# Ledger of designs, part 35: VHH binders against Protein DOG1-like 4 (DOGL4)

Target 1, 232 residues: Protein DOG1-like 4 (DOGL4), of Arabidopsis thaliana (Mouse-ear cress) (q84jc2)
Amino acid sequence: MSKMRNLVEEKFLEFYESWVIQLELYLHQLLIAHNNNTMSETELRHLISKLTTHHKAYYTAKWAAIREDVLAFFGSVWLNPLENACSWLTGWKPSMVFRMVDRLRKSRVVLVEAQVKKLEELRVKTKFDEQKIEREMERYQVAMADRKMVELARLGCHVGGESVMVVEAAVRGLSMGLEKMVKAADCVRLKTLKGILDILTPPQCVEFLAAAATFQVQLRRWGNRRHYVTHS

## First folded at step 1 (VHH)

Design f1 (framework vhh_ozoralizumab_d1)
Fold by OpenDDE, second read of step 2:
Structure f1 (fold): chain B 232 residues (1-232), chain A 124 residues (1-124)
Amino acid sequence: as target 1 above (232 residues)
Amino acid sequence: EVQLVESGGGLVQPGGSLRLSCAASGFTFSDYWMYWVRQAPGKGLEWVSEISSSGDSTKYPDSVKGRFTISRDNAKNTLYLQMNSLRPEDTAVYYCARSPEDYLYELLSGFDYRGQGTLVTVSS
């Protein structure tokens, strides 16, 4: 935590800390709802809506931040090393959430055949989209070894004069490309989440969201404990 | 103008039955989830039944489950509540209510429309 942070990192760190605190509060509500059989469907839907809105707020903030400095998210200082290690293109791996769905199926949650089918279709689609993004990312990363990036590497030790323009152009190009990739990945995340929530009943959604939130919060806690880092 | 008009309340002995009706007008009744809520003297609002737009899904709190049955006739724009095995603790004003929007917490934020209510008194 002694690393020097830029303005984007500082701002997003502050945002994320607050966002996580709110997530924990929602998690508490989700758990109560999950254990409360007297809540109406409307009440459950309201809670689900709060969570979805909360997640949307995250991506709204993220996308605003990446426009300024997308590179900040490839070394997210607001995350501990464990969280970073588990990140796929600056966030959670979309296909990972199906593991949580599987957990539901192994619990008291009973999915009807139609739901199972739809979830499988969504899983396949999600995997396809992930692979497509990975291919594009790979292509982009390989293509980075072009003349501009070579110049950047060569001039990185002594930049001046006309060379500055070349370096700046290279960095801009890199950032623009990465921003596109990150947004694409986030879209897959959002689509996947929405897809799952559309398939599940409100009680199932609550349980799913509780599981997801629990995983996120615990991952953060585990990482902080392991690396002796305190994040609020 | 949206209107909800409850009827069917009255005095009944413990163990008795009543059937409440709610006549809806001024909106597309079949598009909305509907609710019965009640307010006992000195207490807050308590929801006692929920029914989906189509009527395919119903939900009850434990306090009335097995005794109360919500139903609807969309063709008649009418909501019903069959109350069996009534208890003194069921004494309350019963209201027909509509959710203002999807994903709203009606008990906290309130219903957009609620009738004048019908009094149900359960007493020996």
Scores: ipSAE 0.000, ipTM 0.237, lowest interface PAE 13.5, mean pLDDT 85
Fold by ESMFold2-Fast, scan of step 1:
Structure f1 (fold): chain B 232 residues (1-232), chain A 124 residues (1-124)
Amino acid sequence: as target 1 above (232 residues)
Amino acid sequence: EVQLVESGGGLVQPGGSLRLSCAASGFTFSDYWMYWVRQAPGKGLEWVSEISSSGDSTKYPDSVKGRFTISRDNAKNTLYLQMNSLRPEDTAVYYCARSPEDYLYELLSGFDYRGQGTLVTVSS
């Protein structure tokens, strides 16, 4: 029942499955830590450090894989259709995390005025960086539809070695551009995550990370559940 | 009121088998993903198995893969864990849990849907 996959897809699928299993284990630790009256500030900081290291490991593996085949990350085989539908440039949209923080704030996290101001400043910076990347992506999309690229696509319809070489060169160029864009988006993601964790207290960091991990895990479960219920 | 009641734990020798059960009530059991988690003495909570709402998809960590089997009976609102080839390191309190319905409210109390648990002791 295995289908043919390229080597990058096979390796990252195996990595991602293990990474998600560990994320679910960390989520359980985060949820228990919230109700544990015996955990010290140093113990909470250690747990937060484990989560940040886990996310850094993801981006280290991703960037190595993207260098080899960035297109594997568009419509990823290790993600279900719902997870793929919710992706922005191969991952979570950075500005959306502030919506999660705002919603959490209203019900369970009481933020002091200084934290609210710093989070708003970070939100504005994140949206600005996000918009810069969106403009760059639009330029790449326009370039892909350019007359020159359309002519290269026509050549790809001709069976022959020379046409194949020209199309391969064009695809390599597009892949390099996409790699730079995806890495830029990931840098905004990491800056946003780091910024939020720097503003929040250790107990608030635990609540934020638990909310983020819960959403990620639940989105995966919802997508998988729908797949197995409908079968088509 | 959501209730989860685990049973089936006990003392078993290494290499033995046990079947755990979880009786669910107070919610539409067939709508929820379910899982088993355990806590060994002096250790944190460990995820043991996961099952989709229909029962068609299951996942396990390497520590129990090939030895444990999760299953469910939606008509009886019951979750099961078949444990084979038990080892001393499987000694733990085993808990039945459902997927959080609203993660924003569950963060204050953790997994409110986790039951009292059932103790499994693997020893000669």
Scores: ipSAE 0.000, ipTM 0.100, lowest interface PAE 19.4, mean pLDDT 79

Design f10 (framework vhh_ozoralizumab_d1)
Fold by OpenDDE, second read of step 2:
Structure f10 (fold): chain B 232 residues (1-232), chain A 123 residues (1-123)
Amino acid sequence: as target 1 above (232 residues)
Amino acid sequence: EVQLVESGGGLVQPGGSLRLSCAASGFTFSDYWMYWVRQAPGKGLEWVSEISSSGDSTKYPDSVKGRFTISRDNAKNTLYLQMNSLRPEDTAVYYCARSTLEDYFLYGSPDYRGQGTLVTVSS
């Protein structure tokens, strides 16, 4: 049985497919830049700017979509099961990117002591922010078992007009809460990326972004192959 | 609010020296790479210096290398540019700028650059 998709899901799926295609193009450019030591500072900065703008576009679209239906992102039909399984609050887990930074350190990239220190500080901060959000989500999820959700549960057994109104109100409330949480998580993602880019030099940024994009694209490819996901 | 205020510009003869300062506020200065950029009349923005968050790393284009020195005092939230052996082609408005590349990830983030200080090199 195929999952029925709503309008928000369909629109975002189309957006995301296009966005990923563009990401792959940028990835190609990043890899060229990474392997070409003759690129000018201006060229590197321009490329970095293009990538950051591209990521901004994603979150702009996402936040517009979650205002309409945040629940769509907890089922993310545009992602394959592997991508979904690796998702933390509708996206990548912020602390994960430090693994990519660590990879840089093991490569030809030389980080000065000051950079290493700042990265560690950022790692700690990111972890703290993640935990804070997780605690809030836990509180929120537990709180879902309130009177309103009891009405939702009863709806499965009894359908009444007044009860339906109560359930609808409850669902709206839940959606609003989830929207806030998703935005909070996204803020941590963005702050983490920003922090990393603030610490790294332009050449290092290119390498980092290449690594991140590679991981994202490959994860999608692996998942699609494994689960026979078809794309429009 | 992020603020960058440049100072120290003025008129100088060829071969002369100037020292520019940039006072930063509204953000954690020590967390950011900082830059000097300049814009000559009728020309676009030109990058002229880069310094790491800690000040341990600096970079210059060939056009100013050996003549300009960027430095910072994180305790004072101040960025500096020592300019020696100035040439007429160095005439421009000089801006201090925070690394803004990463700010593109943030929705609605502005470009953070000061109002600039004019440097005129003329005999």
Scores: ipSAE 0.006, ipTM 0.228, lowest interface PAE 11.6, mean pLDDT 85
Fold by ESMFold2-Fast, scan of step 1:
Structure f10 (fold): chain B 232 residues (1-232), chain A 123 residues (1-123)
Amino acid sequence: as target 1 above (232 residues)
Amino acid sequence: EVQLVESGGGLVQPGGSLRLSCAASGFTFSDYWMYWVRQAPGKGLEWVSEISSSGDSTKYPDSVKGRFTISRDNAKNTLYLQMNSLRPEDTAVYYCARSTLEDYFLYGSPDYRGQGTLVTVSS
């Protein structure tokens, strides 16, 4: 064993740090656009497209990385402890994004009744999809514990390369199951985000994306400001 | 059960046009964002276009923007790609794709695409 940092972790850490820097730059553009009523719908759509592309780049990189090592995303080294504590299946909890939507209702932008109805329908469906994934994850965790116990028992009873191969095959199977669960959760995140953006007008999309990015950036800053003291 | 069947590909001259169709079955088509992706011989998958579940929002990469138009008919469970001003570099197998709970960014997976339809642009 090299006992060095996981290569997947190091590569994704580098990617994520750059991705967050670019998110802060886009947030600045969103705030300028939100405070400028002279921007055309075409200009606003272009900015929304940049943010959507940026989030797609994150999931493209994430899905490539989880194919190599999904466990790197459970307790990620590129996230601070506060960010990790707030994670639901390796990312943000889809229904929580409607907190950003609730801020739009109290903002100077006006949601028409048709939009309110569609957002409420989307919120209900998102919560349903979350519950379905949570039930599946519970079943997976039970199965994972049972398989781990069986494989540990077999390893203890047998000697030789055959025991190592059996354990490695079981771990690969568990990792593939986790990858599917993470992708399922990410799909709900993307459907929820796209659903909200599909319902909102371009100015409302800009305000929503600005609120979401602000929360993400502030959560990272709050976690990074935590003062660690060594207890001896 | 879930199926996506592409059609409309063929041989066309540079500057020509083609319209691709994708017939969807086995799921509620109107609930899904839909995508067109392509794969040139010996190359990886490339995203071509996307359309929201309602059809009101579309996006394109710069390589096809202004030349390709994605659209959908939710009543007929059909996705379309209108391709204009075709170039030799557009030669590829074109796949219709949808998001699934397992494979959202794995465009070209059997779980969310058909066999594809070949588009050859030659001069």
Scores: ipSAE 0.000, ipTM 0.137, lowest interface PAE 13.6, mean pLDDT 80

Design f11 (from f1 with R98K S99G E101T D102A Y103E L104Y Y105L E106F L107D L108S S109Y Y113S; framework vhh_ozoralizumab_d1)
Fold by ESMFold2-Fast, scan of step 1:
Structure f11 (fold): chain B 232 residues (1-232), chain A 124 residues (1-124)
Amino acid sequence: as target 1 above (232 residues)
Amino acid sequence: EVQLVESGGGLVQPGGSLRLSCAASGFTFSDYWMYWVRQAPGKGLEWVSEISSSGDSTKYPDSVKGRFTISRDNAKNTLYLQMNSLRPEDTAVYYCAKGPTAEYLFDSYGFDSRGQGTLVTVSS
């Protein structure tokens, strides 16, 4: 078991490090585009497409990894403790991005009333979908504490060959429920991101994506710096 | 096809200086923004510096601003990083990257070519 877990963790760690490097490079392009008024709509749309493809690549890799070992994503080794502390069901909380959109209203980006209305409708739907997942996760955690945890604890008292197979079956059952919930959460994330980008103009999309990438990159840097300050 | 070869790393004492070089081939060097990124042992990758295709625009994070200087020689297809007032926290493997994308770095990690960078160790 631990060998398979370690392989998934090692492979995704390698992927994530490369993915973050590319995110940082795209962030620099977004910042240049944001400060340069000479880019055409076609050029801005091409840059936005690169970021969208980059985020889709992340979820493609993640879903392949959770099919092998979803538990690797609960307390991920490729994330520092600060990044893990800020996670909601193995990733960013979907409703959080609307706080970034609200901050955009106070910048050089001026949202027209039609956009404000559509963003509010999307925010309400996102929060509703998010709450459904939270209620399902709460039910799962209660069931785990009252049923699966007790059952796994009982099975763990038997160290023979039979107990190994029974424990593996129980762990698989536990993991299947988590995989379903993580995929549901990721679907809400992707729908929320697509919805925002569909509502915003290309210059507004660039500013939004720059803000989101800046936050993600800085959160990682802050957490990594914390580790350097802390004694082993 | 795209090849980037870093050099100039080594062991240096705190407060010392090093100059890194990156020899580029397989693309029109003068058309692309270039970057330096680093990875400290057991840590994630960190952006260190960027330079425009002409060399006229440069940017740095606060952690190295005022200490590091990026430059390029388009006639020689070479990227440089002058590192002054080095600190133990600067210890890392340093990689150069072709802008606007991370194809080289992604390829080096995705295809198990991880040893392409240059190691900088700052210790007494």
Scores: ipSAE 0.000, ipTM 0.091, lowest interface PAE 19.6, mean pLDDT 78

Design f12 (from f1 with R98T S99D P100S E101Y D102E Y103A Y105L E106Y L107Y L108T S109G G110R; framework vhh_ozoralizumab_d1)
Fold by ESMFold2-Fast, scan of step 1:
Structure f12 (fold): chain B 232 residues (1-232), chain A 124 residues (1-124)
Amino acid sequence: as target 1 above (232 residues)
Amino acid sequence: EVQLVESGGGLVQPGGSLRLSCAASGFTFSDYWMYWVRQAPGKGLEWVSEISSSGDSTKYPDSVKGRFTISRDNAKNTLYLQMNSLRPEDTAVYYCATDSYEALLYYTGRFDYRGQGTLVTVSS
């Protein structure tokens, strides 16, 4: 509905649509590998590598885009309202992937005691890093509502000279702060994903990646269906 | 933007020593854990050492434990790696990394995101 899209939003929308189509193709390969269990360890490692490369491509494109316009990632035009409602600092909440890992404890490929211990250590570390970022976000939001920001907003009603310069510097500072928080959150996401994949065997990695991709694809389909029904 | 500049690499004989440095800018260095990682030709990234923000805690893999020492100077925003008793298998490009950069460096493997590192060659 909005015609006020900037170039960053338009380019990332095109990228994201293509990226999701490829994710669905990889999901089909993961489900075949998981359900039929016909692939060798070498073939499973190759499939896992394709998925990790695909996620790496997403973060490479995202970090380039947020350098130009981080605000495009808050209430993103390439995500439906349900996907946006489920976002934590522009992406998935890192600790939530351990719910996918918990499903592996009930699967046919049993986690050994050493894996369970390492996953629990990673879960605790991830939750700690997540809470640290949440405290930074809270401080940022409090600062946005602070008296100084009200004063800067008041100055923004004037044109020319020193007032414009001060407001522009403040807005640039705010955007830089958001970019640092989004990158910090993405680093926790990538560390969590890498940590899980390093602990799991190739069949367990396939099961985990299939569960994660299924949830992402299904969330998009549910949101798109809801949006259509709501606006029809 | 976070900038890390590694230096101190070179050619050394087996059993020799080198001291690597990493000059950090664009972030509050004293607040972040720091890492040394290396990449041998045709291989993936290998974590070599880590140090806490204060410098009080360090960790090493068994492959370098007792031979390498990580340290930092928060007043100078500089990270160091003292490498002793070097072996041919230590031949690699060495990079420094922060918590904010570690995950992306591992997955991307792109020099354009982290700087070029410093080459250490151990040969007879």
Scores: ipSAE 0.000, ipTM 0.127, lowest interface PAE 15.0, mean pLDDT 79

Design f13 (from f1, 13 letters changed; framework vhh_ozoralizumab_d1)
Fold by ESMFold2-Fast, scan of step 1:
Structure f13 (fold): chain B 232 residues (1-232), chain A 124 residues (1-124)
Amino acid sequence: as target 1 above (232 residues)
Amino acid sequence: EVQLVESGGGLVQPGGSLRLSCAASGFTFSDYWMYWVRQAPGKGLEWVSEISSSGDSTKYPDSVKGRFTISRDNAKNTLYLQMNSLRPEDTAVYYCARGTSEFDLYYSHPFDIRGQGTLVTVSS
């Protein structure tokens, strides 16, 4: 099992390092686009599409990996301690992206009243969906202390080969439950991202994506700098 | 099987008009945003027009704004592009593309191009 976990971790670490390098390249393009008023709408839409595709590629790879070992995503080895500390159910907390949206209100690219209303409606919906996932996680944690699970653990201590199979089945069931919850959380993330991009104009989308990517890249740099100083 | 079949292209003189059609099948057409994209000889893909699932919202780049009109008939599962005041630089293969509206099902390109396209040549 530990060998399988190491292989999943090594494979996803390799994927994630490449994915972050490409994110940094896209961030550079977003910053150029944000600072230049000469880019066509076609150019802006293609850049937004590249970022959207890049994020979808991450979730495709993540969902394949969690099917093999969901626990690898709780305290991930490809993330530094600061990135792990900021995680909510194996990723970014959906409502946090509205902090990047708030930056748009203070920028030169002003949001119109209709957009502000739609963004507030989306914020409320996102928080509701987060709360629903948090209640599911609480139910999952309570189920771990369920009488039947405790009895299965006791049986595992007493009966050799037969209890091993029963315990393995129970552990697999628990992992499948976590996988379902992680996918549900990722769906909230993707729906929140899509909702914001659907409301914003292409220049506002570029500014939003630049803010989000900047935060993600800087969080990684801050955490890596601390770790490097600690190692020195 | 998702299918998009473009038609209506041809040779037209500068200043002329053409109407392109895209017949959609294998999915619920009325649930998707639809796009027209083009590829000129030796160039990359260029977005030309977009239309919401209901048809109530449309967008165009400045290069075609005022000349091109996108529309749809959800009862016929058909997308249209009316092209007026055509210019030599409009010469391209035109593709219709389905929007990737469902993030949890589509982890690939934002535009799903399935057909062979239809060639529009603007020349004398």
Scores: ipSAE 0.000, ipTM 0.123, lowest interface PAE 14.8, mean pLDDT 80

Design f14 (framework vhh_ozoralizumab_d1)
Fold by ESMFold2-Fast, scan of step 1:
Structure f14 (fold): chain B 232 residues (1-232), chain A 123 residues (1-123)
Amino acid sequence: as target 1 above (232 residues)
Amino acid sequence: EVQLVESGGGLVQPGGSLRLSCAASGFTFSDYWMYWVRQAPGKGLEWVSEISSSGDSTKYPDSVKGRFTISRDNAKNTLYLQMNSLRPEDTAVYYCAKSEYADLFTSYGPDYRGQGTLVTVSS
């Protein structure tokens, strides 16, 4: 726990609150576009571009922040407990978006066979990338219990202040490893999002983005209510 | 160890041309998107061009579109930037950069780019 981590948390909290407000405004535009059915392809593409840019802005800000303090993103102060409970490596689990895609099969615009095949290929690749990152995280957790790290921690507890510097250097190395894993997870998220949008038509993209943004906004609202159900 | 080594920069007159090269090693070059980014004196990093792992897709900002062409030779692990109709405002250090992972943008920080090559456009 350092003062610098608190400053990173406060800065990102301010960013995230503004980012969510703008997401809600875009969600409103997506729902209007979805319900009216009268927007041109150019108008739909422009709206999809605004959402894509908005998500890219989030990852740009996140990657700058994790370079300073990646640990701020594990149990984030800008997320409520429900949002934190639903997180996988500091964000949404990439494969979960295929649940949103499944809803499109029941939509007004039916997916063609070629789209279904490409989405299944993407789902398989996304699952593979997730499992690879999960294996890396497991190896990282084992390395946290490494004999050298345990010995350095013991040294810090039983001898003078010079050993604190050695332990802090080891912790900085561990933080760099976490940063690489978080960026890897974010890369899978962005690749999955881009892949889905590239496969879908503009009206289907609007439906998908509206469903995803609705879930994100509602999850935040549910978690902010004091009477949401908690299970032990 | 990942290494990116840029070359081909120099002093050129306005309206002139230069071809930049980037030699890549330490990773499977053909699996990664590649970029050219530049930093003018006293300015931040500016994205200049991108190319897909296969070379089939390229993209440019309006400031260089029609004047600059990105290309790659996967057999030689080399990235190129052909710069035509150069302007004084193109004066910058040019860096080649790689995606951290295939088919996705990463930050243009020191971890993802080479040392750069200086391009000066002046009379």
Scores: ipSAE 0.000, ipTM 0.140, lowest interface PAE 14.3, mean pLDDT 80

Design f15 (framework vhh_ozoralizumab_d1)
Fold by ESMFold2-Fast, scan of step 1:
Structure f15 (fold): chain B 232 residues (1-232), chain A 123 residues (1-123)
Amino acid sequence: as target 1 above (232 residues)
Amino acid sequence: EVQLVESGGGLVQPGGSLRLSCAASGFTFSDYWMYWVRQAPGKGLEWVSEISSSGDSTKYPDSVKGRFTISRDNAKNTLYLQMNSLRPEDTAVYYCARPDSYTELFYGKMDYRGQGTLVTVSS
């Protein structure tokens, strides 16, 4: 009994498992690069490019999947409960990434004043973009209780040919609204990532990406460890 | 298509030696950096060695440095890992890896990774 939602979930689960395996391999490359001062700037830029391409591939696959079933990304089957609990609009919260940037201030490669200023400007802009999306989500939730939606819900209690089509059109509209908000959140994520990488030097980019990937991989392991203890 | 086939794993005593091989096909082996990675039971992937396309540059983490040696034979399209002074903590499935091939994996293309080769170090 294959259902459309199950097929989208199965396809993205297969994609995500492969994506995480590749992320772990890139993490090991980043850690080696961070510990070795023998890599050229060209080699470091190539590694950074691989990570950037890897993240873009995730959003390409995600946007294709949410077009078919956006609800699959709320309570995702390819994420453990801890990963799901830490999600903000189906992914990482953009402003949280600046906590990782703050750790770079304590690294062997010190951020210069011009970088600190640009990072603070980016942090403020990112938080503003987050708040805008949060307001849009609130408006979406309020719209669910507006007069027209209440009328459509009442109509749905009286099943008939025409009422079925009107309710289906409304549900389709709600799904499109969620898809738009998820894409908007993902755009803030990509803009924040690109902004940080544009401000940092290649060695700092490697350290930042290593910290971010380490957190993602460890969060998954912590959640899977608890899942294993619970279910095994 | 890209294929990597690992071999040479087995059971060895602590302090023993083992030589792993990786037969590569479906790409120009001499153009690519190659890697050995391992996964111990219940643990994540660990990078154990890397080698440049020409074989002129090699790197190792401190956990295996001085004990493991990566090498390649571009004429035979084969990657090697010589493991000496093996310890119980070296017990893992060892995989031969080409990072660019892993980029293809997440697009639902052919999984080029071999099944790995199991190395068990026990008394």
Scores: ipSAE 0.000, ipTM 0.091, lowest interface PAE 20.1, mean pLDDT 79

